# Miniprotein binders against q9bqp7, part 32

Target 1, 240 residues: q9bqp7
Amino acid sequence: VPQNWFPIFNPERSDKPNASDPSVPLKIPLQRNVIPSVTRVLQQTMTKQQVFLLERWKQRMILELGEDGFKEYTSNVFLQGKRFHEALESILSPQETLKERDENLLKSGYIESVQHILKDVSGVRALESAVQHETLNYIGLLDCVAEYQGKLCVIDWKTSEKPKPFIQSTFDNPLQVVAYMGAMNHDTNYSFQVQCGLIVVAYKDGSPAHPHFMDAELCSQYWTKWLLRLEEYTEKKKNQ

## First folded at step 4 (miniprotein)

Design Ja26
Fold by OpenDDE base, second read of step 5:
Structure Ja26 (fold): chain B 240 residues (1-240), chain A 98 residues (1-98)
Amino acid sequence: as target 1 above (240 residues)
Amino acid sequence: NEEEVRELIIEAYKYIEEGDYEKAAELLIRAVKLARELGNPELLAQALFLLVSAFYKMGRYEEAAEVARELVEVAKKLGDKELEDLARLLLEMIEEER
């Protein structure tokens, strides 16, 4: 049990979105401060086993591609991911629908992959927006808050070259999603609450993306795990 | 014990990151021996994989090839096709450098 228990959901916020459909998605800039990001917390609290598996993978790739080849590969993966997020932001943003969509951004296999998911996405409330949990002292940048199949979700978009049909194959992504949910639900910049998460794994070849829906119960389970990771991070920093 | 093997592998990895391949190889040779004695093919595969990398970086291609061949066999026994394919690729690369 976490020593510093804090609820994922804010009882003071109504589950009903205030009827004012924000005409424009929120985009709060991330402030670079001393507050750790969700990503930093997760990276620094990885298990020895997780670290080893990633390192083994890295070494395998370096052996296969060489050091320069691996750097190039890593750069390309990063660039593809960035372009994918930019394309999604353009698709989901009402204002950018008027700008000449760089047609080249929309012709990616990843965008093709998510088309069936995008059909079920509506009511976009936030895109690439910063969240801060003031009490638990962490920050994050969430990809999207929107309704998926009529349920308001924090949506996290992931790119993969390999199929990830199971939520377990997404590693710490569920923890990231619930961390963003908990922060948003207690961030004063947001007037609404989210109860669900969605991880979408897009594929480079345009194969149908896998949606991993997280209901309120599953989110609560992962929230407990997130709190434990946050405590571990905090203890590690006190001992440094 | 299994924990000792894991610790050796983790420590060896740190030395690989630091570019101290000789120290890494010493630890990994010990890890390989212990993993064989324990009959743990997963830990054996992990240690062998890193040992191939260490030997390759040192230009010890004959030893790298020997370890890579063993890794192929261990991967087959594990049913890890991805590891098997990777070990074969490593072996081919090592043989091209000989």
Scores: ipSAE 0.014, ipTM 0.264, lowest interface PAE 8.0, mean pLDDT 85
Fold by ESMFold2-Fast, scan of step 4:
Structure Ja26 (fold): chain B 240 residues (1-240), chain A 98 residues (1-98)
Amino acid sequence: as target 1 above (240 residues)
Amino acid sequence: NEEEVRELIIEAYKYIEEGDYEKAAELLIRAVKLARELGNPELLAQALFLLVSAFYKMGRYEEAAEVARELVEVAKKLGDKELEDLARLLLEMIEEER
């Protein structure tokens, strides 16, 4: 169990809309800090099995594409992911100027893949917004906070070339979601509470995206695992 | 020649993804033999790496450890520190099972 346990949910907050809440989604900029990001913590504390699987994939790709081909492939995958996130921010933002800039991206296979999910998304509270956990000392940049089928969720958009029909096949993504959730719930820049998560895996060929909904109980279970990863990161940093 | 070895390794990846570690190991043992005959340490390293993975998944830890130790030596000869570290990581994973 984690030595420095802290609750994921804030009892002083509500997930209900407040009349004083901003009419536009929040977009808090990520500040330069020496404080580790959620992604850094997760990358620095991968299990041996995760490191091995990543290296096996890398070796296979280099064998098939060559070193230069592999670099080009990974750059293209990164660029496609970035453009997918920009398109989603544009679609979910009430600002027309953003939608005009990203109009061509609306025709991508990834965007087609998530259409059925987007129909169930409303009440957007935050987009591409920074979160910081002052007590646990980590930061992150979350994709989206919105209602999915009536439940306020931290929503994380993922791209994948292979099917991810089970939450277990998304590896550290549940940990990333709950880390953002716990930070947001205790970040003074936000006034609401999030208790649910949603990981949406979109596919390049337009095949229907897989939504992985995480209720409060599941989020609490992954939160404990996130705290253990954060503790491992902190210990590794002390010993360097 | 080298194309034949590459094709064996690629085919083995497919069997590993399907969970058929026995067939993967069979192909990889052939790939290792051919890579040695060709004197291609890069292909040899790739075949050995995947063979360790297949033996590990089959619970054949003694064989996995032997192949992993050879991979460490091949990586040293290549001057590939990252591959050497990967091979040592595999040995550590194998020891945890034993």
Scores: ipSAE 0.286, ipTM 0.735, lowest interface PAE 3.0, mean pLDDT 86

Design Ja27
Fold by ESMFold2-Fast, scan of step 4:
Structure Ja27 (fold): chain B 240 residues (1-240), chain A 98 residues (1-98)
Amino acid sequence: as target 1 above (240 residues)
Amino acid sequence: NEEEVRELIIEAYKYIEEGDYEKAAELLIRAVKLARELGNPELLAQALFLLVSAFYKMGRYEEAAEVARELVEVAKKLGDKELEEAARWALEMIEEER
């Protein structure tokens, strides 16, 4: 699949809000089907180095925590991430009743970590919303589409125990963001154009979250890498 | 005795993080020997896996491949499919260097 036949940006769409755009954030439910998700594609096409490093981390954790301890640790990390995403959706939602609940959630370390990022977030267009690239046949569930410092972004919220001050330390997260962006830009359920990405890494101890902003050029660069991963996934599935 | 093996492996992780692969390999060779004597395949697998990393980083590809092949067999016996796959990927990475 030639990369130049599948651009990330849709030339028929504007990146500026229209007066006719929905006043409430979109939340299109993810329909489970045989079409691969972004996360499945990335998981099934990890590089040899990524697989090796992940297994090394796993073995170290099992050595330190025991097998049961490792399972509990992994489950807790997953649940903390889920609760963090639920809290952010609640905070960014325009509903009044959620605001009272959110005041209690703002006391958590992860939410405290992202407070100054949230101050720069406005114009929320989508929350926990399904995207599908209708031509490339993949789906995803994006966290948020909103303006960050005046620029419309696909925003991906991450939790981490270790500092991630450089975008390279977030591994496949840039690919995940641009995959959602490309899907949304070509999904008939959406009418707007997103050209920027933002990965926000929040910390449990409340230390300031690291924002990794991706401009249009950087998104285009990661898009070509995503297309290669998608092609690799498709090729692997043909040979199984 | 199993505790001694675990401590050797934990210490080897610290040396690997520091980039001292020679010291890590030294500790891991001892851990492998002790894990075999104890008949503990889980600890043996952990020590072998880390030893592959140390030898690979040192450019000792022949030894890395040998250890990785043993790791594949140990992972198969343990039924650890993820570790088996990681070991096979390590072998491919090593062959690319050779």
Scores: ipSAE 0.017, ipTM 0.541, lowest interface PAE 5.4, mean pLDDT 83

Design Ja28
Fold by ESMFold2-Fast, scan of step 4:
Structure Ja28 (fold): chain B 240 residues (1-240), chain A 98 residues (1-98)
Amino acid sequence: as target 1 above (240 residues)
Amino acid sequence: NEEEVEELIIEAYKYIEEGDYEKAAELLIRAVKLARELGNPLLLAQALFLLVSAFYKMGRYEEAAEVARELVEVAKKLGDKKLEELARWLLEMIEEER
């Protein structure tokens, strides 16, 4: 149990749209500061299993590609992920707010992979938007907040490359989503409540993406685990 | 204490990322000893795997080979075929340097 427990949901907020809601998705810029980001907290507090799996994956890749080949591979995966997120932001933004669309950016196998998911996404509220938990003192940059099959979700887009898939930990992906959710629900820049999460794993070869839906109960369970990771980070920083 | 072993492994991983293989090996030798005393084959496998990497990077091939052989046996006990295969590949690489 975390020492500094705080609720994920805000009882003063509703997930229902209201007349004061902006018609354009929010995009609050992320400002650099001393407050830790969700990704930094998670990276600094990896579990023993995550460390072991990551190291096993790295050694296997180095054996197959060589050290220089591994560096090139990881650099390429990072770039592809960045482009995938840029394409999704462009696709989900209203046409009237876009200066230009890059058609080449929209032609990747990853984008083909998510087409069936995008059909069920509507009511976009935020894209590439900063969140801050004012009480727990952490920040983040979430990918998307939108309705998925009628439910308002924090949506996190992930990429996986074949035949040698980049190992994305299921332990941290749900934690990342609920950390953003809890921050947004208590961030004064936002007026609505998010109670669900969605992790979408897209594939380089265009194979159908896998959606991992998280209802309110599951989000609450992962929120407790996120609070423990945040507490661990804070304690490690004090002892540094 | 299993938590103590986990902390040693995580700290050693950070030193490996920094290129400080000597400090990583020091922590992992302690982790291996404690994991054996606890009779926890999962923690033992995790510590042995990182220790193989540290010894290999340091050019300590005889020690790396010995640790890699133990890792193969621990992986078999765990039923982890992927780890067993990886351990055997590491052993082959190490033996080529000896």
Scores: ipSAE 0.000, ipTM 0.267, lowest interface PAE 11.1, mean pLDDT 80

Design Ja3
Fold by ESMFold2-Fast, scan of step 4:
Structure Ja3 (fold): chain B 240 residues (1-240), chain A 98 residues (1-98)
Amino acid sequence: as target 1 above (240 residues)
Amino acid sequence: NEEEVRELIIEAYDYIDEGDYEKAAELLIRAVKLARELGNPELLAQALFLLVSAFYKMGRYEEAAEVARELVEVAKKLGDKELEELARWLLEMIEEER
């Protein structure tokens, strides 16, 4: 009940463009501290069912690939995801890095998968940027804030081996997106309001990515669920 | 033949992912019987867990509850506290639907 006092949207902020808004995307560095991250809260509050399903998946993969094959597979999946995010930041950033662009990073099947989504992305406001909810005391590192089909969104880029045509298939991803949104809307480093979310699931084989758009109402529904997970995390930490 | 039971369970995972709970349940009922015959409680627990999920998704709550109760007992025999808690949670969830 007390968590219902913390709205996802900030009534003090406008969702309209401001002339004082920076032209270069924001990239606030994530500072190491004791305040929990969104990913840590979600990992520490997985349901028994989620933990069991993850363990069953691991057992199945080990059965198919062997112990060494499974370790190689998971390491490769992690590396591909990291490279995908690096490529997207490069594509969407107007500023050059000191290193030359690696064309191999930009030619992955995952990048091919998201081409049709990228055509609808413009007005990038933040890339790989830290957010902190000043009142609820959690932090996060969001992938991107940009306009998708004219709507300012927190955009989260995901890679997947299996098709995810429904938002229910993306598990805790909606909670992650709204947690970043709520934090950004209450973070003094940012002056704008975000009311929409977008989860983009990209595929290794270049199959068209699935966009899961979250309007303000859906974001509000998932925000309530995120607040419950945050409360659960806080209770568990007090009892250690 | 433990390999036969593992193959049935793996195939049932695929049917569950496809949303074909009827076919998954058919395979899992066979896996449960074979695992009991072999006296392998770990494979039995694995098959029972998936069978509970399949029956629940099909709205077959009486059968789901019965299988969940067996899963609780198998988890106790295994000394698997995490699985026992999961099975009790599943049973409670199923009873709410009834």
Scores: ipSAE 0.007, ipTM 0.257, lowest interface PAE 8.6, mean pLDDT 82

Design Ja4
Fold by ESMFold2-Fast, scan of step 4:
Structure Ja4 (fold): chain B 240 residues (1-240), chain A 98 residues (1-98)
Amino acid sequence: as target 1 above (240 residues)
Amino acid sequence: NEEEVRELIIEAYKYIEEGDYEKAAELLIRAVKLARELGNPELLANALFLLVSAFYKMGRYEEAAEVARELVEVAKKLGDKELEELARWLLEMIEEER
């Protein structure tokens, strides 16, 4: 099946704002059903290399921290990431006030790390919003859609900690971004076109975050790889 | 000692994640040598696997294939059927590039 039958960009859409676009960021809730999520597809189609690296990392961490220490470590990293996302949603949403969220969320090293990136972010169109690709039958929950340095991007916020608890996410971050992009571009709940991606890696010590910008060409290349992963998932689900 | 080898492998993982395959290979070559000297086949297998990945990403397919063949033999000695299968798969992938 040619990728031309399932393009990442929708030729009937523009990335320019129009008069009908809402002034408030969209936040469509994720409805759980039988349709697989982007993260589920990626988790179920990890390569043997990714599985091996994840298992070896896990073994090393357990040796260093003990089984209970490893569990506590991974739980803390997950919680820190969740709080970071909650803080960013609060900062970028005009409807939310500090009174509606814990002010302590806004004073982490991760938030300090992204300050210089946030100065270049404007025109927020969606926050923590569900996307669905109706023809390819997958769903996702994206972090943010906004202009970064004047370009409309799907923005994915990541926290970096040594060692990283989920090595698979390091390999699959670009695939996750383009999967959300393709879904949003073909989701009837949205009217605009996104052609660029941005992965922002924030650091716990407040060191400046690293932005990894993905132009339209790079997004198209990763889209092809995402379609292969989705096909692998569908084939595995059939169980022959 | 074994901890030195583990630290080299962990550091190499970080360089691989950053796309610095040359630095990763330098660390892994040292880890391979030390793991052989220690007679620890599990650490040796770990270092060889990552070294295959580093050489492959650099387009150094002849070196990647050589290391992958050694990984197959180490996996056989460990009795690790899954690792042996992974190593054979890596070797096939590398041979297709050549």
Scores: ipSAE 0.005, ipTM 0.171, lowest interface PAE 11.5, mean pLDDT 79

Design Ja5
Fold by ESMFold2-Fast, scan of step 4:
Structure Ja5 (fold): chain B 240 residues (1-240), chain A 98 residues (1-98)
Amino acid sequence: as target 1 above (240 residues)
Amino acid sequence: NEEEVRELIIEAYKYIEEGDYEKAAELLIRAVKLARELGNPELLAAALFLLVSAFYKMGRYEEAAEVARELVEVAKKLGDKELEELARWLLEMIEEER
């Protein structure tokens, strides 16, 4: 058990809408400062084996593609992911909120990949919105909070070039989702409770996306692991 | 020939993925020698990095440490701070086994 354990769920909150809640999805901008982000914490607490495997992959790719080819490859992967998130935000937002839709952003194979997931998504409450855990002092930018098959979820959209049919193949993604969830549940900018997560892995060729649903029990398990990573980060920062 | 070195490294990586560390090491030792002769630090770094992995998996920690130390030096010459940091972490990991 983590030394500074804190509950992921807030007993004073409900997942039911309140009349005082905004009618449009929340989009709180991320304020950059010295408070660590979820991604920063996870990157700084990778095991030596994880770092070794990532660098081995990087060296192999540089060898196959060359330095410039690798740079172009990683830049293209990043840009495709960014465009995919922009397209999803556009699709899930009210027309009045987003002035114009770029048709080219909406035509990608990644968007085709997630169509069967999107038909089960409704009641969007937050899009590309900042969260801060006021007690544990970390921040994040979550993709989406919406109902998936009737359950309110933190939804994280991922792009992948190879199939990810099991949640274990999504690496630290479950930790990201529960970190955002715990922050939102204790962030004064939000009034509702989220107890479920969803990781959606989309494919460039339009193959059906793999949804990885995380119920409250699974979220609690990954939350404990996230708290341990946060504790490791804090200890490393203290010793620098 | 740089292309020969690239082919050796790519083939070695496939053996590593299959768990055939002995065959991978044979190919990588040859790749390291050729990369040194060519004076190509990028190819040398790639070959050294995979060779550290192969030796480590075989329990050949003395050889893994030697290769990792060379990787640190090559990373410095390349100005690759991320690779240099990784090479130092590999040395720490190997020293823990020794």
Scores: ipSAE 0.012, ipTM 0.352, lowest interface PAE 8.4, mean pLDDT 82

Design Ja6
Fold by ESMFold2-Fast, scan of step 4:
Structure Ja6 (fold): chain B 240 residues (1-240), chain A 98 residues (1-98)
Amino acid sequence: as target 1 above (240 residues)
Amino acid sequence: NEEEVRELIIEAYKYIEEGDYEKAAELLIRAVKLARELGNPELLAMALFLLVSAFYKMGRYEEAAEVARELVEVAKKLGDKELEELARWLLEMIEEER
């Protein structure tokens, strides 16, 4: 699908906050339905290169840990990532709900890793919130929408353990960010427009997180690639 | 052709998942030879990586080490720093078993 028929930015929306915007970050729950999620689309349309790289990573880990050890490792990585996201939601939320439930989550190396990034984050507009593209019919659950260094961004928090060696399984991070952005910009539950993205890679050992900022031009370039993946997904489903 | 090499690699990986490392190695040795003849370093690197894994699981550490050393050199030529790091890590792991 052509990018000029389905633009990432909504010309009818302002990127400036208005008085009707809530003071509390939005958190719209993700509902299970037949509409595909961003992660489902990306998983079902992986390139041959991505599939081979994931297969290499899996075999490396199985050689190191055994099959049962690999399952335990992947479960632990998933759990650590989930806890990291819960901690960030608590830190960025004015109500500090997580501190009451699990104080120790706020002391993790991942949280230490992102401290310097958090200093530049303000004006939080949405946390762990569902988005839907009304026209293209896909959904997603974004991590955060906030101002980073004065720019309103879709922010995606990633964890990396830095084991020797660690293979990044999230090659589609920029596509994920722009898919959420395009959905939010066309979702009637949101009144603002986002034009920038930020991918933050946090490290388990507490070393400084790596921020990958995406300006409007870069977001537009990745949006074209996301539309191709979405088209591929739609065609694959039609042919089943 | 490149398609033949990709099919050999995919089939070999299925054998690895099933625990049939002997059959996987047979297919991967053929894939390595064809990838070298075609001059495709990406396919060569993939075949070499899986071959290291198969030899390692079979306890054939001397052969695994030799293949891993070749993988390091192929990764360097590709400019793939992550693959080079992975190959060096595999060598370290293999040498611990020798």
Scores: ipSAE 0.007, ipTM 0.247, lowest interface PAE 9.4, mean pLDDT 79

Design Ja7
Fold by ESMFold2-Fast, scan of step 4:
Structure Ja7 (fold): chain B 240 residues (1-240), chain A 98 residues (1-98)
Amino acid sequence: as target 1 above (240 residues)
Amino acid sequence: NEEEVRELIIEAYKYIEEGDYEKAAELLIRAVKLARELGNPELLAEALFLLVSAFYKMGRYEEAAEVARELVEVAKKLGDKELEELARWLLEMIEEER
């Protein structure tokens, strides 16, 4: 157990809607700060195994596509992910201005892939919103907080391609979700409690997305692992 | 056939991305068996490499070590020094957990 252990769930919070909750989903902008982001912490504390797995994947891709082809591939993966997130924010937002966005953004294989998941998503509380853990001093930008099959979840949307799967940060996806969850539960800009996570992997060819639901028990287990990564990051930064 | 092995490996990558190491391992065990029957050491090495990672992430260190030892031998036969070095490092890491 880490020395500075903190709970993921806030006993003073409820996952039920309040009369004081805004009618429109929250979208708090992420501001540049010296406080580390979840993604930076995870990137700076990758295990040697994760580093070798990533390097092996890069080498195989470069051998197949060439160095320029690899750069183009990774740039396209990033752009597709960005467009996918923009489309989802538009679909899930109750605001007319976002719903009136370019129709072409809403017609992709990735969006087709998630249609069956979206049918079970309701009660959207936050979209593309900044979170900060005030005590543990980290920040993040979460994708979505909404009810999935009746349970309030931090939802993280991922894209995947066939036949060239992108193995970036794959083992850290649950850690990202619980880091955002713990931050939101202790962020004064939010009044509610999230206890569940959902990782949704969408496919470029439109094949049905895979939902990976994380209940409160599983979130607590990954939270402990996130705290260890955060402690490692803090110690490494002191040793510079 | 080799096509079936490649499809199993690609599908296993997807489950690894989703954090479903149990499902990934199931597919990779099938891929390893088929690659051995086909006598394709390149496909065998790919399947073994991913299987080591899946077992390690599940805390199944005994099985991870066994697969890693086979990966070292396959990498040697392929002359893939980089994969051999990675496999030896993985084995050392697994042995520290045991």
Scores: ipSAE 0.007, ipTM 0.226, lowest interface PAE 9.2, mean pLDDT 80

Design Ja8
Fold by ESMFold2-Fast, scan of step 4:
Structure Ja8 (fold): chain B 240 residues (1-240), chain A 98 residues (1-98)
Amino acid sequence: as target 1 above (240 residues)
Amino acid sequence: NEEEVRELIIEAYKYIEEGDYEKAAELLIRAVKLARELGNPELLAQALFLLVAAFYKMGRYEEAAEVARELVEVAKKLGDKELEELARWLLEMIEEER
């Protein structure tokens, strides 16, 4: 299948808000089913080099921390990431800010790290929301869709401490963002168009987060690479 | 017969996760020998990396250092800069224990 038959952007969509749009950000729950997720497709189509590097990272961490230390480290990374996303959802949701906040969630170094990014984020359209590409048959759970410096973006929040906890995520972050974007642009649960991406890497020590902005052209380039990964996944499933 | 090498590496990795480094090393020594005979530097590198881990956890620092030095050379031959840096880092860690 020619990749130009499946464009990332939907010509029937606009990024402009409509008066009939809900005032509350969309939060569509992700349902478990047989349709592959973006993360599964990426995990199942890692190059031999990526698989080897991930395995070497894991072994290095085990050597440094011990097996129990490595389990504690990975569990802590997962928990801190979950709390970071929960705190961001609370901060960016108008209805959640009316409830009593857990100030310990808001004290995280990761939250301090993203403060300068958050001041440029407005017009939140979706938070922790499921997307599905109707034609290409894949699903995902995106973190946030909002305006960053006036441009509507799929925003992906990442936490980082040394060494980087998920090497695969580092290499495939742009692919993940454009996969969510393409799915949202063709998902009947959404009415708007997203053409830009933003990957925000927050740091545990509170040092300023690094924003990696992806314009429409860059998103189109990564979309082509995502389609190749999806094709590879489909072929591997047929031969399984 | 690359399949035999891959099976040895997979089984050795499970023993490493269980903390049975002696059994892991036994399987990996065999995997290294077979990978060398096959002339497959990718499989050789993977087996050597896990063997360094096994020897290090057993406190066999002289053997771990020797294997790590071979891993550096294999990484150079593969043109794998990240693996070369990791192997050098492992060697430095091992040397600190000696």
Scores: ipSAE 0.005, ipTM 0.188, lowest interface PAE 11.3, mean pLDDT 79

Design Ja9
Fold by ESMFold2-Fast, scan of step 4:
Structure Ja9 (fold): chain B 240 residues (1-240), chain A 98 residues (1-98)
Amino acid sequence: as target 1 above (240 residues)
Amino acid sequence: NEEEVRELIIEAYKYIEEGDYEKAAELLIRAVKLARELGNPELLAQALFLLVLAFYKMGRYEEAAEVARELVEVAKKLGDKELEELARWLLEMIEEER
């Protein structure tokens, strides 16, 4: 897919906020579809180095914990991540339509880890919301769209255990963010323009979260790489 | 006695992390022999995978290639497509050094 035909930013959309009137964050539900998700495309186009690192980690963990222990470990990490996202959605949403927060998770190290980042987050526009790129034909579910230090960002919340971080998930995080950004910028369900990204890595021990800010130029560079991954996925689908 | 093989492989992982590839290879050669005697292809694949890495890191490319070729065959028998592709990539990487 040629990049010049598919820009990440939509020239027909404004990058500035309109009125300062408060609005409820958008939450468009993701429906199961034959259209590939961002995560599916990335999973199916991992480099051999990424596959090697993931397989090495998997084999080491299975050997250490046993097959059942490994499944329990990965299930627990998934559950902690899910609860972290639910807590963040609750914290950032003023509408009182969400279920009661898990009080134990609100006092968890992950929530403590992100406190200094949350102080710089405002103007929430979307939470746990589906995006679709109509022309490039892919979908995704983004975590958050909000202003970070005054700039409208696609924000992706990640969890990590200090001793054993998930290496595989860090490799493609910037691609995931720009894929969501490009989809949102061309999705008729949204009317605003996003030009920046933010990856926030939260730590279980409460150590300060690590923010990775992506300006418009960096987003454009990763967009080019995402288009190549999408092209690779499409070609693999034709041949297999 | 599958537990003995698992213990050898776990100890070999520690040596690999420490950069002591010679000691890792020593343990893994023993683990490979025992896994073959037990007829356990899962443990055999794990031991072979690490042994390829140990030989490669030591610059013993001929031995690394032989072990990688065996790993490809074991992965095929296990039906493990990811391991098979990984083993083939390792073999290509080794061949480039030779």
Scores: ipSAE 0.007, ipTM 0.304, lowest interface PAE 9.0, mean pLDDT 80

